# Miniprotein binders against p81326: the designs that were tried, part 44

Target 1, 226 residues: p81326
Amino acid sequence: MLHFGGFIMEINHISKILEKEREEYIRNKVEEYLKQGFSKDDAVNKANQSWRTYIGHRIQDVIYNLLKKFLKDSGLKVTTDKALNNRNLPEELDKVKRLIAINYGEYLFLPDADVIVYKVENNDIKIIAIISVKNSFRERRFETTYWKLKLKESPVTSHIKVFLATPDKDNEISYKCPNGKPKKMRIILEYELDGIYFLKEDFEETEKAKHFGKIVEDIIEISKKL

## First folded at step 21 (miniprotein)

Design W143
Fold by ESMFold2, fold request of step 22:
Structure W143 (fold): chain B 226 residues (1-226), chain A 83 residues (1-83)
Amino acid sequence: as target 1 above (226 residues)
Amino acid sequence: SEEEKKIEELLLKAIKLMWEALSLADKGDYEEAIKKLEEAVKLLEEALKIAKELGNERLIKRVEQLLKDVKEMIEEIKEKLEE
């Protein structure tokens, strides 16, 4: 019997928990930018942008460490896009990087793959899933679907599941048809991706749109088929 | 209620400490991770005391589960110190 406990489900409070850091963070960043000679208006705008980047990385780190913890006993390994861009890669991670990279002629790029789940069997590496982490949908709303389509183009990568994880604080994709009108972004993301995992309690749950806590079971089930 | 809001604040602080401990352990900072988790235990024990005084069974069960989770995390990280 698997005991995941209540801890993983507490990620539903991640926006509330991390928001408490905002005021101090912005105050410190505004002061920093003012010392660099920016006007007050520019410093405030830059501080807010810096906060958005910071909070995105914080959420990615939480997701990475939770997956690492809860997938460990199933023989599944977890890494990040940041780790794969390190200049001095261990051999195992170099293989992971090669197995997800997309070739554009003389250039190679990693997909939008903030967190990567893989397994090692008989000295062979199988990529199970990539998880794109989005704090908000301000820009590049469908970038994750682009990467899913690119991965599907090659037999080497077509099996890789592409998931989106998001608190969706502003409810941009939480419901399919609010007020009876289809929400294009939610409909397209759900159609194209293998799953959307919400880091909050209130959203329209479907076969593909789930609470984040269910991602561990889903990944383990998928890994047994590969 | 005022006291339920106090419990919520304690829980959110403890959860954040638990997330930070996982991040520290990932970097090999096992002793600092354990210190974070021990502080989380203290916060959860305070929350549990208040929840029991209120008789709120839902909050009691949530806090008891988190206490179980954090103590298991401490045990796991202590084993890594031996490696």
Scores: ipSAE 0.845, ipTM 0.937, lowest interface PAE 0.6, mean pLDDT 90
Fold by OpenDDE base, fold request of step 22:
Structure W143 (fold): chain B 226 residues (1-226), chain A 83 residues (1-83)
Amino acid sequence: as target 1 above (226 residues)
Amino acid sequence: SEEEKKIEELLLKAIKLMWEALSLADKGDYEEAIKKLEEAVKLLEEALKIAKELGNERLIKRVEQLLKDVKEMIEEIKEKLEE
């Protein structure tokens, strides 16, 4: 059992660690927006919005790098949608980009794919999994589910596992039925997605809802079946 | 305890540095990555010292594991620099 313990498990502290930067970040952004001529209230609101975007990217980056590190020995490769958003891509990444594309008739669009795990075998690329990273579920709560369903519609992409990784700081999906009341988002996301991985300890574990520490093993197992 | 809080603070700082180092290494900034990891080692060593003084086996184990991880990361990045 490759106990991906230790460093991976420390991801439980991601929210706490990154939140420590918030005050300074907000202060700096407020100052920036004030210099741009915004009112104090507008500057604060814009700074808070900027922070939400920023922290989301930071969490995604951590997850990306952890997956890249811990999947390396298995021969699996990791990239991001950001890396694919270039005009000039290496051949390998261009193939990856094409293999996750969703057909909309006249157009191909990419799903939200914060992290993409793939393997190269016999010069062929196989997409293993897409990991969507969500810090909060305030907006676009089922966007990941939409992409999962869209990927299922094509034999080219139907095999791709779609996972959600989240610290779920606000406990929006950590429990299915807290106090006997069903959490609609948890139930639907767990049902529609291939898995939910929590970047924290305090959650209701199920077959599909696991700690992030399990994601490496799960991805490796999936990769062996493809 | 105050000592446990200090250990936790050191650990959180070290973990952050480790994440940042991975990001830097991914971008090819290996030198800066190593610097961050070396700083993380120092923090973890301090944490380990305190944990041992407290006799907290759980914390000792946790810190030792992180020390192992960070040292491994340093070695991996150094190998890339020599390439």
Scores: ipSAE 0.818, ipTM 0.929, lowest interface PAE 0.5, mean pLDDT 93
Fold by ESMFold2, last read:
Structure W143 (fold): chain B 226 residues (1-226), chain A 83 residues (1-83)
Amino acid sequence: as target 1 above (226 residues)
Amino acid sequence: SEEEKKIEELLLKAIKLMWEALSLADKGDYEEAIKKLEEAVKLLEEALKIAKELGNERLIKRVEQLLKDVKEMIEEIKEKLEE
C-alpha cells in the first residue's frame, strides 16, 4: 500500500534503469584502464568489477534519498555509513555513530548499515532501523544476518530493526521454495532479519518480504512504538 | 506495443531524472535539481499524450501520478531555494 505517492514504487524499475548505463560505463572504464597500461583482458575484468561496486553505490543513493524525502514529514532523519565516516562529524551524527557501533574489545566497528534511520527527541537520539543494500549475494551472503545477531546481543542496540533492500535481479532470494526445494539463503535471511524489501515486482511476498514501497509505512509505525 | 515501449522508455528516463534531482537537492544544488525535474515533466507529458491516444487507462493513471509527484517536488525545491 503506497499512500506516500507512486514515485517510490518506481524503484521497482531500478535494475532496468541502471542497466542502460552499463555499456557506456564499461566502455569508458576499459579505455581508462587501457590508458593506465593494463592488458585488454585485465582492463575488462577490472571494468566489470568496477561496475558492480558502482551499481551498489547508485542503488544505495536512490534508497537514501527516497527515505529522506518520504520520512521527513514524520520527524525521522536519515544518514549513511559514508556520512558517518567523514572527518569532523557534527555532534548529532557522532552520537548516531556511537549508538550503532559494535564493541569488539579494543576495536569498535560499524555494522553493515548502508542507510540509517533515526529520530531526535529532547536531544536524545533513537536509532530506528538500519538498511543493508545488496545488489547481489556473491560475497558475504549472510553478512546482514550477522550484524542483526550482533545488534541483538546488547540491550542498547537490540531494538534496532535490520532490513535488507535488494533488486535481487538474479532471483537468488526471490522465492522460498522454487521448484518445491527450499532456498536456504531466502529462508535464513527472512527468518533472521526484520524485513526484506525487494526493488522489483516479481518475488514471493510474505509478512517480512515486501515491496520496497512498504518500507516507509513500516518504519513510521515502528518509530511510534519507541 | 511499439507505443507502449515508447511510453516505458520515457517513464524510465523521467524516473531517473527525478532520482538525480533528489540527489542534487540533498547537496544543495537546487537550481540544477529543478532543471532535471522540468526535463522530467516534459518527458512525462509526452508519455501521457501517447498513453491517452492508446486509451490505456492503467498507463494514464501511472503517468498522471508521476506528473503530480514531480510537480510537487519542483514546488518543494523552489520553496527551499527562496529560503
Scores: ipSAE 0.846, ipTM 0.938, lowest interface PAE 0.6, mean pLDDT 90
Fold by ESMFold2, last read:
Structure W143 (fold): chain B 226 residues (1-226), chain A 83 residues (1-83)
Amino acid sequence: as target 1 above (226 residues)
Amino acid sequence: SEEEKKIEELLLKAIKLMWEALSLADKGDYEEAIKKLEEAVKLLEEALKIAKELGNERLIKRVEQLLKDVKEMIEEIKEKLEE
């Protein structure tokens, strides 16, 4: 049995840790936009939008680096959709890209997969899982489930596990039946995806809805079956 | 308590430094990553001292595990720096 270690479990504090950066970030961004000639009101609105984008990228980077660290001794490799979209792809990453691509007739697209876990065996690449990182569910609420369904359509990609990782600080999907009323978003996401991993302590834990700290053990176990 | 709040503040700062160090190491900035981790060690050692003075076994165990983790990270990155 693997020891999870204290460090990976501390991701449950990510919203609290990163929120402390907000005031300085907003202040600096407002000044930057004012210098570009925007009105005060426009600069504030743009700064708030910039913060939401920044925090999303920040959370993704933390997840990527934690998975890279904790999966390396199990022979598992980790990359990102950003790395796969670079023009100067190493051969290994080009193979990863081709193994997750979805065919739409004359077009070939990558699913929205923020983090990709794979292994290399005898010069062959096997995709283990993709992790979608969502800070909030304002738009594109079910995009991750769409990609899971598309990956299931081909025997080449049907084995790929699709996970969602989220702090969900606004409790949009943390509970199945808050106040006795079924929460459509949580129920559908949990039903369709292979797992939801929360970056916080307070949520309704189930077989598929878990603390993020469990993701390393889960990925390692899945990789042994492939 | 007030002391537990102080320990938590030290821990959160140290954790953030550890995440930043992983990001720096991923970009090849090994010396800067080590500097971040060494700062995290100092914060964790301060937190451990306070936790031991309180006799809070739960906090002591948490901080000791984080100290072990950060020291392992320092050694791993030092090996990469020598390559």
Scores: ipSAE 0.834, ipTM 0.933, lowest interface PAE 0.6, mean pLDDT 90
Fold by ESMFold2, fold request of step 22:
Structure W143 (fold): chain B 226 residues (1-226), chain A 83 residues (1-83)
Amino acid sequence: as target 1 above (226 residues)
Amino acid sequence: SEEEKKIEELLLKAIKLMWEALSLADKGDYEEAIKKLEEAVKLLEEALKIAKELGNERLIKRVEQLLKDVKEMIEEIKEKLEE
């Protein structure tokens, strides 16, 4: 089907837009590391790692600001894990932080929640969803499903929807294997998570695997039931 | 098509500027956010002109919607700047 225009839908081009920055970014970072005394091989490796961190933060920032813009008229608020780690945390955000915390017996830890959607009703805060933003699945491929399972363990957090947002630039979960079956990682992620939202045009769509533009409607509908 | 390629280049640049403007506005940098959005308007107006010359209705609708979106963003940020 045709994707009629809208600013939020343009996120499907994020990899193409941001990739244009890579060559200059790497070049500049290599020069910076060479000045610090690293060998060329080490400088290149460090520059590539720096790029992965940079691009991940860029994608998270785009998602955060788009959700903030498109959810505001529905009375929904958006924050980030970065904001929740601030030393001078406002009272409202401190409550958000406490409401997503995971119990490990003696220890209380935050899930790796990149973007958090919540609402405030009568001075009460209700967490609607967390969105994990993954540019690559190479190292922590099932981290998001782990956090979903942990949140399900407590009646206080079991209502929280856990979404994955990904450009999946390396096509790790987008397409079926040559034998026609979905990849194992895709099967597990789709089964365990409440939704997978792709930041690109082409992938195997399902009831849970959608274009990112659908996330706003989904979050709004969930919020009406809470 | 060279003309379609040009439209795509203009759109991608404008979209990136729009994302950057949202980030700037979130940090309170309203004047710089408006500057980026005004540049995006220029790029989108050029893209619209080319799309109309081609008669490509799909591209025309896409660009017109983006122009509407960016102009609304400018209005909203200007209101915050004047607060």
Scores: ipSAE 0.832, ipTM 0.934, lowest interface PAE 0.6, mean pLDDT 89
Fold by OpenDDE base, fold request of step 22:
Structure W143 (fold): chain B 226 residues (1-226), chain A 83 residues (1-83)
Amino acid sequence: as target 1 above (226 residues)
Amino acid sequence: SEEEKKIEELLLKAIKLMWEALSLADKGDYEEAIKKLEEAVKLLEEALKIAKELGNERLIKRVEQLLKDVKEMIEEIKEKLEE
């Protein structure tokens, strides 16, 4: 059992750690927007929106770096959609980009792929998994599901696992049927995706819904079958 | 207890620094990454001291594991600096 050490489990504190920065961040952004000529109410709203974007990127960055670290010894590589949005890509990343592309007839588009895990064997690239990172489900609730379904439609991409990683601070998908009421989003996401990984302890665990600490092992196992 | 709260605060700070260090290292800012990790070590050592004084074995183990992890990270980054 590759006991991926205590450090990866500390991700449970990500929301708490980042929330400590919120007050100062909001204050600074409000001041910035006021200087730009926005009203107080508009400045506050914009600051809050900026914070949501900011915290999302921070969580994604942490997940990316953790996966990169803990998958390194297995020979697996990790990249991001941001890295793929460069005009001048190294050959390896250009291949990765092409291997996750979705066909829309005359056009190819990339799925939302916050984190991409792949391996290189004998100069061939195999995409293993795409991890979508969501801090909240207020917007675009089923976007990840859409991309999973689209990837499944092509023999080129059908093997790619699609995972969701989330702290789910608002408990939108942590439980399937809290108080006997089905949480549609949890049920649908769990059904359509290959897995949901929680950055917290308080959730209903299933075969597909696991703690983030298991993601490394799961990815390694998948990689061996490809 | 107040001491347990202090330990938790130290741990959270250390963890944050470790995450930041990974990000810096990914960008090639190895020197700054090491500085953050060294600070994390100091925080964790303080946490360990308090945990030992309390006799809280769970916290001791948790902190010791993080200390191991952070030291390993420092070594890994140092190796990259020498390349």
Scores: ipSAE 0.816, ipTM 0.928, lowest interface PAE 0.6, mean pLDDT 93

Design W147
Fold by OpenDDE base, fold request of step 22:
Structure W147 (fold): chain B 226 residues (1-226), chain A 83 residues (1-83)
Amino acid sequence: as target 1 above (226 residues)
Amino acid sequence: SEEEKKIEELLLKAIKLMWEALTLLDKGDYEEAIKKLEEAVKLLEEALKIAKELGNERLIKRVEQLLKDVKEMIEEIKEKLEE
């Protein structure tokens, strides 16, 4: 077991750490929207929506940076969909972008790919995995599954592993059958995706549902088979 | 205990600084990254002191591991800057 330091395990605290920023963030955003002429109720609602987007990006950034750090020694590279959303890409990133594209006949579109892990061998790019980061499952619950299925339809992309990383703060997918009732979303996501990685300790572990601390080892192992 | 809560607060602050340092590294802000990591070291050293005073072996081990990780990160950055 590659002893990845204790630092990666501390990801369990991500929700708690970021939540401490919420009060100040909301206050500042409410003030901003009030100055823009919104009502108090509208300002509060907009601030809350802004916070959801903000915290999602923060979690994604932490995951990206952790993966980048811990995969570096294995020779694996990490990028993001944001980095690919540029008109002028370096050759390497342009290749990455093309290798994750999904064919829709006349058009190519990119899947939602918060984090992309790839390797460079003999000047060839091989895409290893896409990690979707979800803070909550209130919206777009099965979007990651859609992209996995679409990637599977092409021999060019069928090998790409699709993972979900989430703190699942509300325990929406942490357990398969809590109180004897099957949780549809957990069951479907686990079935369709290559893995679910939890940014917390309190979840039902399975072959596909693991702690985030396992993702580095899993990705390295996959990379060796490509 | 109050002391355990203090340790946890120090750890959370240190972890946040470490994440921020990684973001700075990604942007090429190596000097600022080192400053954040050095601050994290100070927090972790304080946490370690309290943990040792309490005799909490679990917390001691956790803090020591984080200290090791932070120090290694600092060394890696310094080595890169000397190149």
Scores: ipSAE 0.745, ipTM 0.898, lowest interface PAE 0.7, mean pLDDT 93
Fold by ESMFold2, fold request of step 22:
Structure W147 (fold): chain B 226 residues (1-226), chain A 83 residues (1-83)
Amino acid sequence: as target 1 above (226 residues)
Amino acid sequence: SEEEKKIEELLLKAIKLMWEALTLLDKGDYEEAIKKLEEAVKLLEEALKIAKELGNERLIKRVEQLLKDVKEMIEEIKEKLEE
């Protein structure tokens, strides 16, 4: 096995690297909102909300690009849910979209999957894995498990692995039984999902809870079975 | 120490540049991606110099691996340009 250490493992510093941008980002956004006529308090609140959205997208972008780089030589392709919602989709991406869509009667919706990994064989597309990128768990704690369960309901999507990638800088799910007490979020997420991949060094590693760098080898192994 | 803080600052800046280069590569901006990676090389070479002055073998190995990684990325992108 070749070349999956070094650079990819440096993602463990992502929270530290991106946090250095916060002060300047907030300052610039407050100025922008003040120019739009918002009060100081409203501008600060909107700037902080904007920061939370921004940092989430930044983490997703890094993950997308790292996966694209490290999976390419294995014949695996990577896209995002945002790309799949674009108009004028190439035929390949339109097929990816149809293969992960969930049926709600008259309506078809994409699961909340930030990054999608797939392969193409003889013009056939096989969806390998969906990665949900979560910066925090305050508001949408079990959304990823919902989508895993929905994908299991159809033989067309039941093979799709559902992973969670997170820096978990506030240690909301880093340990299974801190102080001898089971942590409900960690236990349920680990039980229901196919894997949790941490973007930091300090967490309880298990067969399903791993360093992010391991995700590449795991996805390659899974793809060989499909 | 102050020297270890400087090394850390250089490493984090270089890593960020390497991530930015991947974004540029995804957009097809190969020349700009190479420029970001060359800037990362300069930062990593300075970090390596300081690490060697300190004699920190673990940090030397980490920076040397990152230098190898970034130089491989540069060569891969240059090969794409010559197609």
Scores: ipSAE 0.814, ipTM 0.925, lowest interface PAE 0.7, mean pLDDT 89
Fold by ESMFold2, look of step 21:
Structure W147 (fold): chain B 226 residues (1-226), chain A 83 residues (1-83)
Amino acid sequence: as target 1 above (226 residues)
Amino acid sequence: SEEEKKIEELLLKAIKLMWEALTLLDKGDYEEAIKKLEEAVKLLEEALKIAKELGNERLIKRVEQLLKDVKEMIEEIKEKLEE
């Protein structure tokens, strides 16, 4: 039986939990950069950049492992773009990589697909969904919608669902019309993507904008139609 | 209240340990994953005791579900370790 309460829903506290790590992380990182000969100002700036990268990876890791755990009994497998970029890939992952790659003439690139969900039937691989994990929308705000549109251009990738998972700590996309003012990012992301899954409690819920805990049920339902 | 703040602190620590255990599982570090989960059980048992003293049924249900989840995770890892 699927359990959408309990452990999986506790991801709503991820920003609070990770913020407690920030002070110690920054202090340790500043010390490292000072030892390397950077000025105090440069060391602080580099430490803050390091933190943003670190928390992004931490959130992605939690999402990856939760999906791996909760999709296992439905025969669904989970991997990451990082795993797909390793050299000497196992045959299965090499096939996954080839099935999501986008052709740009002489070049072949993977979409920004932090987490990939797929199934294997009779040694055939079917990509179900890709999940982009975003902690902040200051840069590459619409990158995920770009990849959705590129995947739609080919009959071999057009079925792939593209989801966004985010804590959205700063409420950049949590509401469609806060104080009566339309939020372009939220409106466009919700329109173009197959779903937005929030890693927090306080946001405007719609058919496409949901708590992260609902992603497991949604993926399983999609997989049954493929 | 002060007691509810303590329960929240215990829950957040336990949740973090559960996430760390999943990372350890992915790396194949089963024994360390079990250690993290057993620590989470102790924290959740303390949180449950406080929640019962308060009579807060919402918190009791939440903590009981998390305890069930952690114990199931421990059982699953132990089964894998015996294979």
Scores: ipSAE 0.795, ipTM 0.918, lowest interface PAE 0.8, mean pLDDT 89
Fold by OpenDDE base, fold request of step 22:
Structure W147 (fold): chain B 226 residues (1-226), chain A 83 residues (1-83)
Amino acid sequence: as target 1 above (226 residues)
Amino acid sequence: SEEEKKIEELLLKAIKLMWEALTLLDKGDYEEAIKKLEEAVKLLEEALKIAKELGNERLIKRVEQLLKDVKEMIEEIKEKLEE
C-alpha cells in the first residue's frame, strides 16, 4: 500500500492555511489599487476579486506539486495548462498539448486542465487524467462537466478521465441531499465526471466522491489500464 | 486545550513550509527547499514534544508521520544534489 503518508491527508487544512494570508494580501492589494487611483471601495472590491483568483492558483499549485510528488515513483508525469501555454514547448509537452486539444472545426482549444497526468511509453504519450481544481462554485459551475463531455466526443480524448478537486469551502457539493433537498450541482458533477476529490473530511462519500488522498491510487490504477 | 492549539499551529506552519518546498523543488531551487523543510522539521519536533507530553496518541502519530515525510523529502533532495 503506497502509504501516501500523512502529508497528503493534511490537504484538509489547505483552506485554513491559505486563508491566514488573506488579510495581508488584501491590505497590500488595496494599497496597490489606491496608488493606481481607485477609490477605497473599488480598491477593496478589486482586492477581494484578486484574492479569489490568487487562492485558486495557490490551491492548484499545491495539488499539482502533491500529484507530481506522489505519482513520480509510478513513472507518471504531471503538467499544467499554464506550462502548455508557451510558443516553444519541449516535444513531450507539445505532444501532451495536442492530445488534450478539443476540435471546434477551424480551431483547436484546450480544455481547462489545471493538472494533467500522463505517461510516456515507447516515446508515445498517453493522457491519463485531467484534474480541474475549483475553490468555489460561484462561477462557471459546470465548466468541468462541459470539458468532460467535449473530451468524450473524440476517440482521441474519450479515454481521458476528468476529475474535480475542491475544498468546497461553501459546502456547495459536499452532500447530495442535505435535509432532503437535492444539491443539483453535486448530483450533476458526480454523474458527469469520473470523480470528485474533496480536500476536506466533511463530505458525503460515494464511489465517485472521495477524499483527495485516494486520487493517487485511482490515477495509478487507471494508468495500468491504458 | 491551549497545548493542542499550539500543536495545531505548529503543524499548519510546517505543512505550509512543506508545500512551499515542493514549489521550490519544481522550480529547481533545491537549496531553498531544503531550508524550508529543515524549518518544518524543527516545528514538527516541537509539536511532537508537546504531543508526547500530553500523551495524545493521535497527535503523536500525526506529527510522526509528517516528520517521516519531511525527512524523506530532505533525503531525496540531498541525494539528487550529490549526483
Scores: ipSAE 0.744, ipTM 0.897, lowest interface PAE 0.7, mean pLDDT 93
Fold by ESMFold2, fold request of step 22:
Structure W147 (fold): chain B 226 residues (1-226), chain A 83 residues (1-83)
Amino acid sequence: as target 1 above (226 residues)
Amino acid sequence: SEEEKKIEELLLKAIKLMWEALTLLDKGDYEEAIKKLEEAVKLLEEALKIAKELGNERLIKRVEQLLKDVKEMIEEIKEKLEE
């Protein structure tokens, strides 16, 4: 089948497209909270907090579906942390879950991963990459870095690439030295992670900081080496 | 201009429909995915008409590419449905 030209690049509009949902979302949530007896101020505050969580999940959903579509013909499979937390896991996903688990002595926990890319060869599963999706960097600025470092500690997970995908609407990490001053967050994220993929055109491109449109090619190339 | 704003509005709606179709395809809702994509085609055809009236070659090429992409998505889903 033909590879789609151009469609993946329309990710550049994700912030604008999803922002159009905000007014209706907030209105519905405020009405919901008012009916529960909250004051107008509390209802608005709760609705705005709810929106921030919702928008993050929506961006993750778009990324998940795009990766699933564009990696399919290369024999690569995609799942999510939500899917791995289901109680009735198919055998394949149960193996994926076990292969990304982090050892904390007598305890075994999953890293915080939004989207997971893996392949199946002769009934063996190999985890290729995890993609953390961030809309904003106000909270949990370096959580993705922590999980990369933990995955690197074990020979069974050290090969897993850890990427960050972000629209970075507010330019929190888009440039390395804005106004001649080093931006600590961009520099540390770029240093520690295997890549940062921007969902927009306006950013400083480097070997590790690229447009999201390059992620499919990069993942395929990595998978050939594993 | 007002026409350029209309084209942008049509394109954004079409792109959103294409993303929604991928979600539906992931769930196995092939017929609903096709309906979303057919609506996207209508929006893109309207956008193409306006772009041609403006003579904006960059917009014409972009809309034509998206139309090609959407139509290919429709054919892929129809092939899956026949399996």
Scores: ipSAE 0.742, ipTM 0.892, lowest interface PAE 0.9, mean pLDDT 89
Fold by OpenDDE base, fold request of step 22:
Structure W147 (fold): chain B 226 residues (1-226), chain A 83 residues (1-83)
Amino acid sequence: as target 1 above (226 residues)
Amino acid sequence: SEEEKKIEELLLKAIKLMWEALTLLDKGDYEEAIKKLEEAVKLLEEALKIAKELGNERLIKRVEQLLKDVKEMIEEIKEKLEE
């Protein structure tokens, strides 16, 4: 029995661990951009932008790998939108890709799906959940909500759970009404999404807002109902 | 205390190595993954030693759990390599 409680709980330190790399990363990128002929100010700005992208991918990778590990014994599989962006997909992944596609009339597009959890039973694929990973909410605050709503519009995808995983370092959505003031983003995200999973301890827990350590159990439970 | 800070530093390093090992596993680099995990074991053993010296039961339990987890991961990988 995978003791979900030990290693998975250590995800609380993800921001601290990755932030230790920031100074060196920024320094190296600034130097790189200076060599490319950018001004000092432009180099710093570009380095900071690069860091935001980099750290976002690192967090996503950790979450992906943890889910892959802890869901394996349950027979559930995990993939990413990146893995689906290939011209030559194995049959299984091609089916996964088709099963999460959103109809826009003449076109099909994929939702932002950082992590996709699915099961295979007798060559039939069932999509269980999509996990969106966000490090910060500075941009595209409700993009995950948009995709959830779009997925609900089709009987093919309406059953797919959409979760948000975040360290919420800036406490943008950790509490609903801190100091009596409603946090619009928290309230809307919690209302529209199937769950929010925090990669930290300091947050307001609700039925839908939980610690990341609970996501494995929740996904397994959902999978049993499909 | 300084010792508690040292334990935390060791834990954070070990956790990072464990995450890196998972990434390597995903890429099929099992040998390098084992090396990372073995390094994590060394760090955790050091942390455990310090925690025991301090008599901090909470830290002891936390480190022991991580040690168990990392050793199990190593065993799982080794079993796969023997197949």
Scores: ipSAE 0.751, ipTM 0.900, lowest interface PAE 0.7, mean pLDDT 93

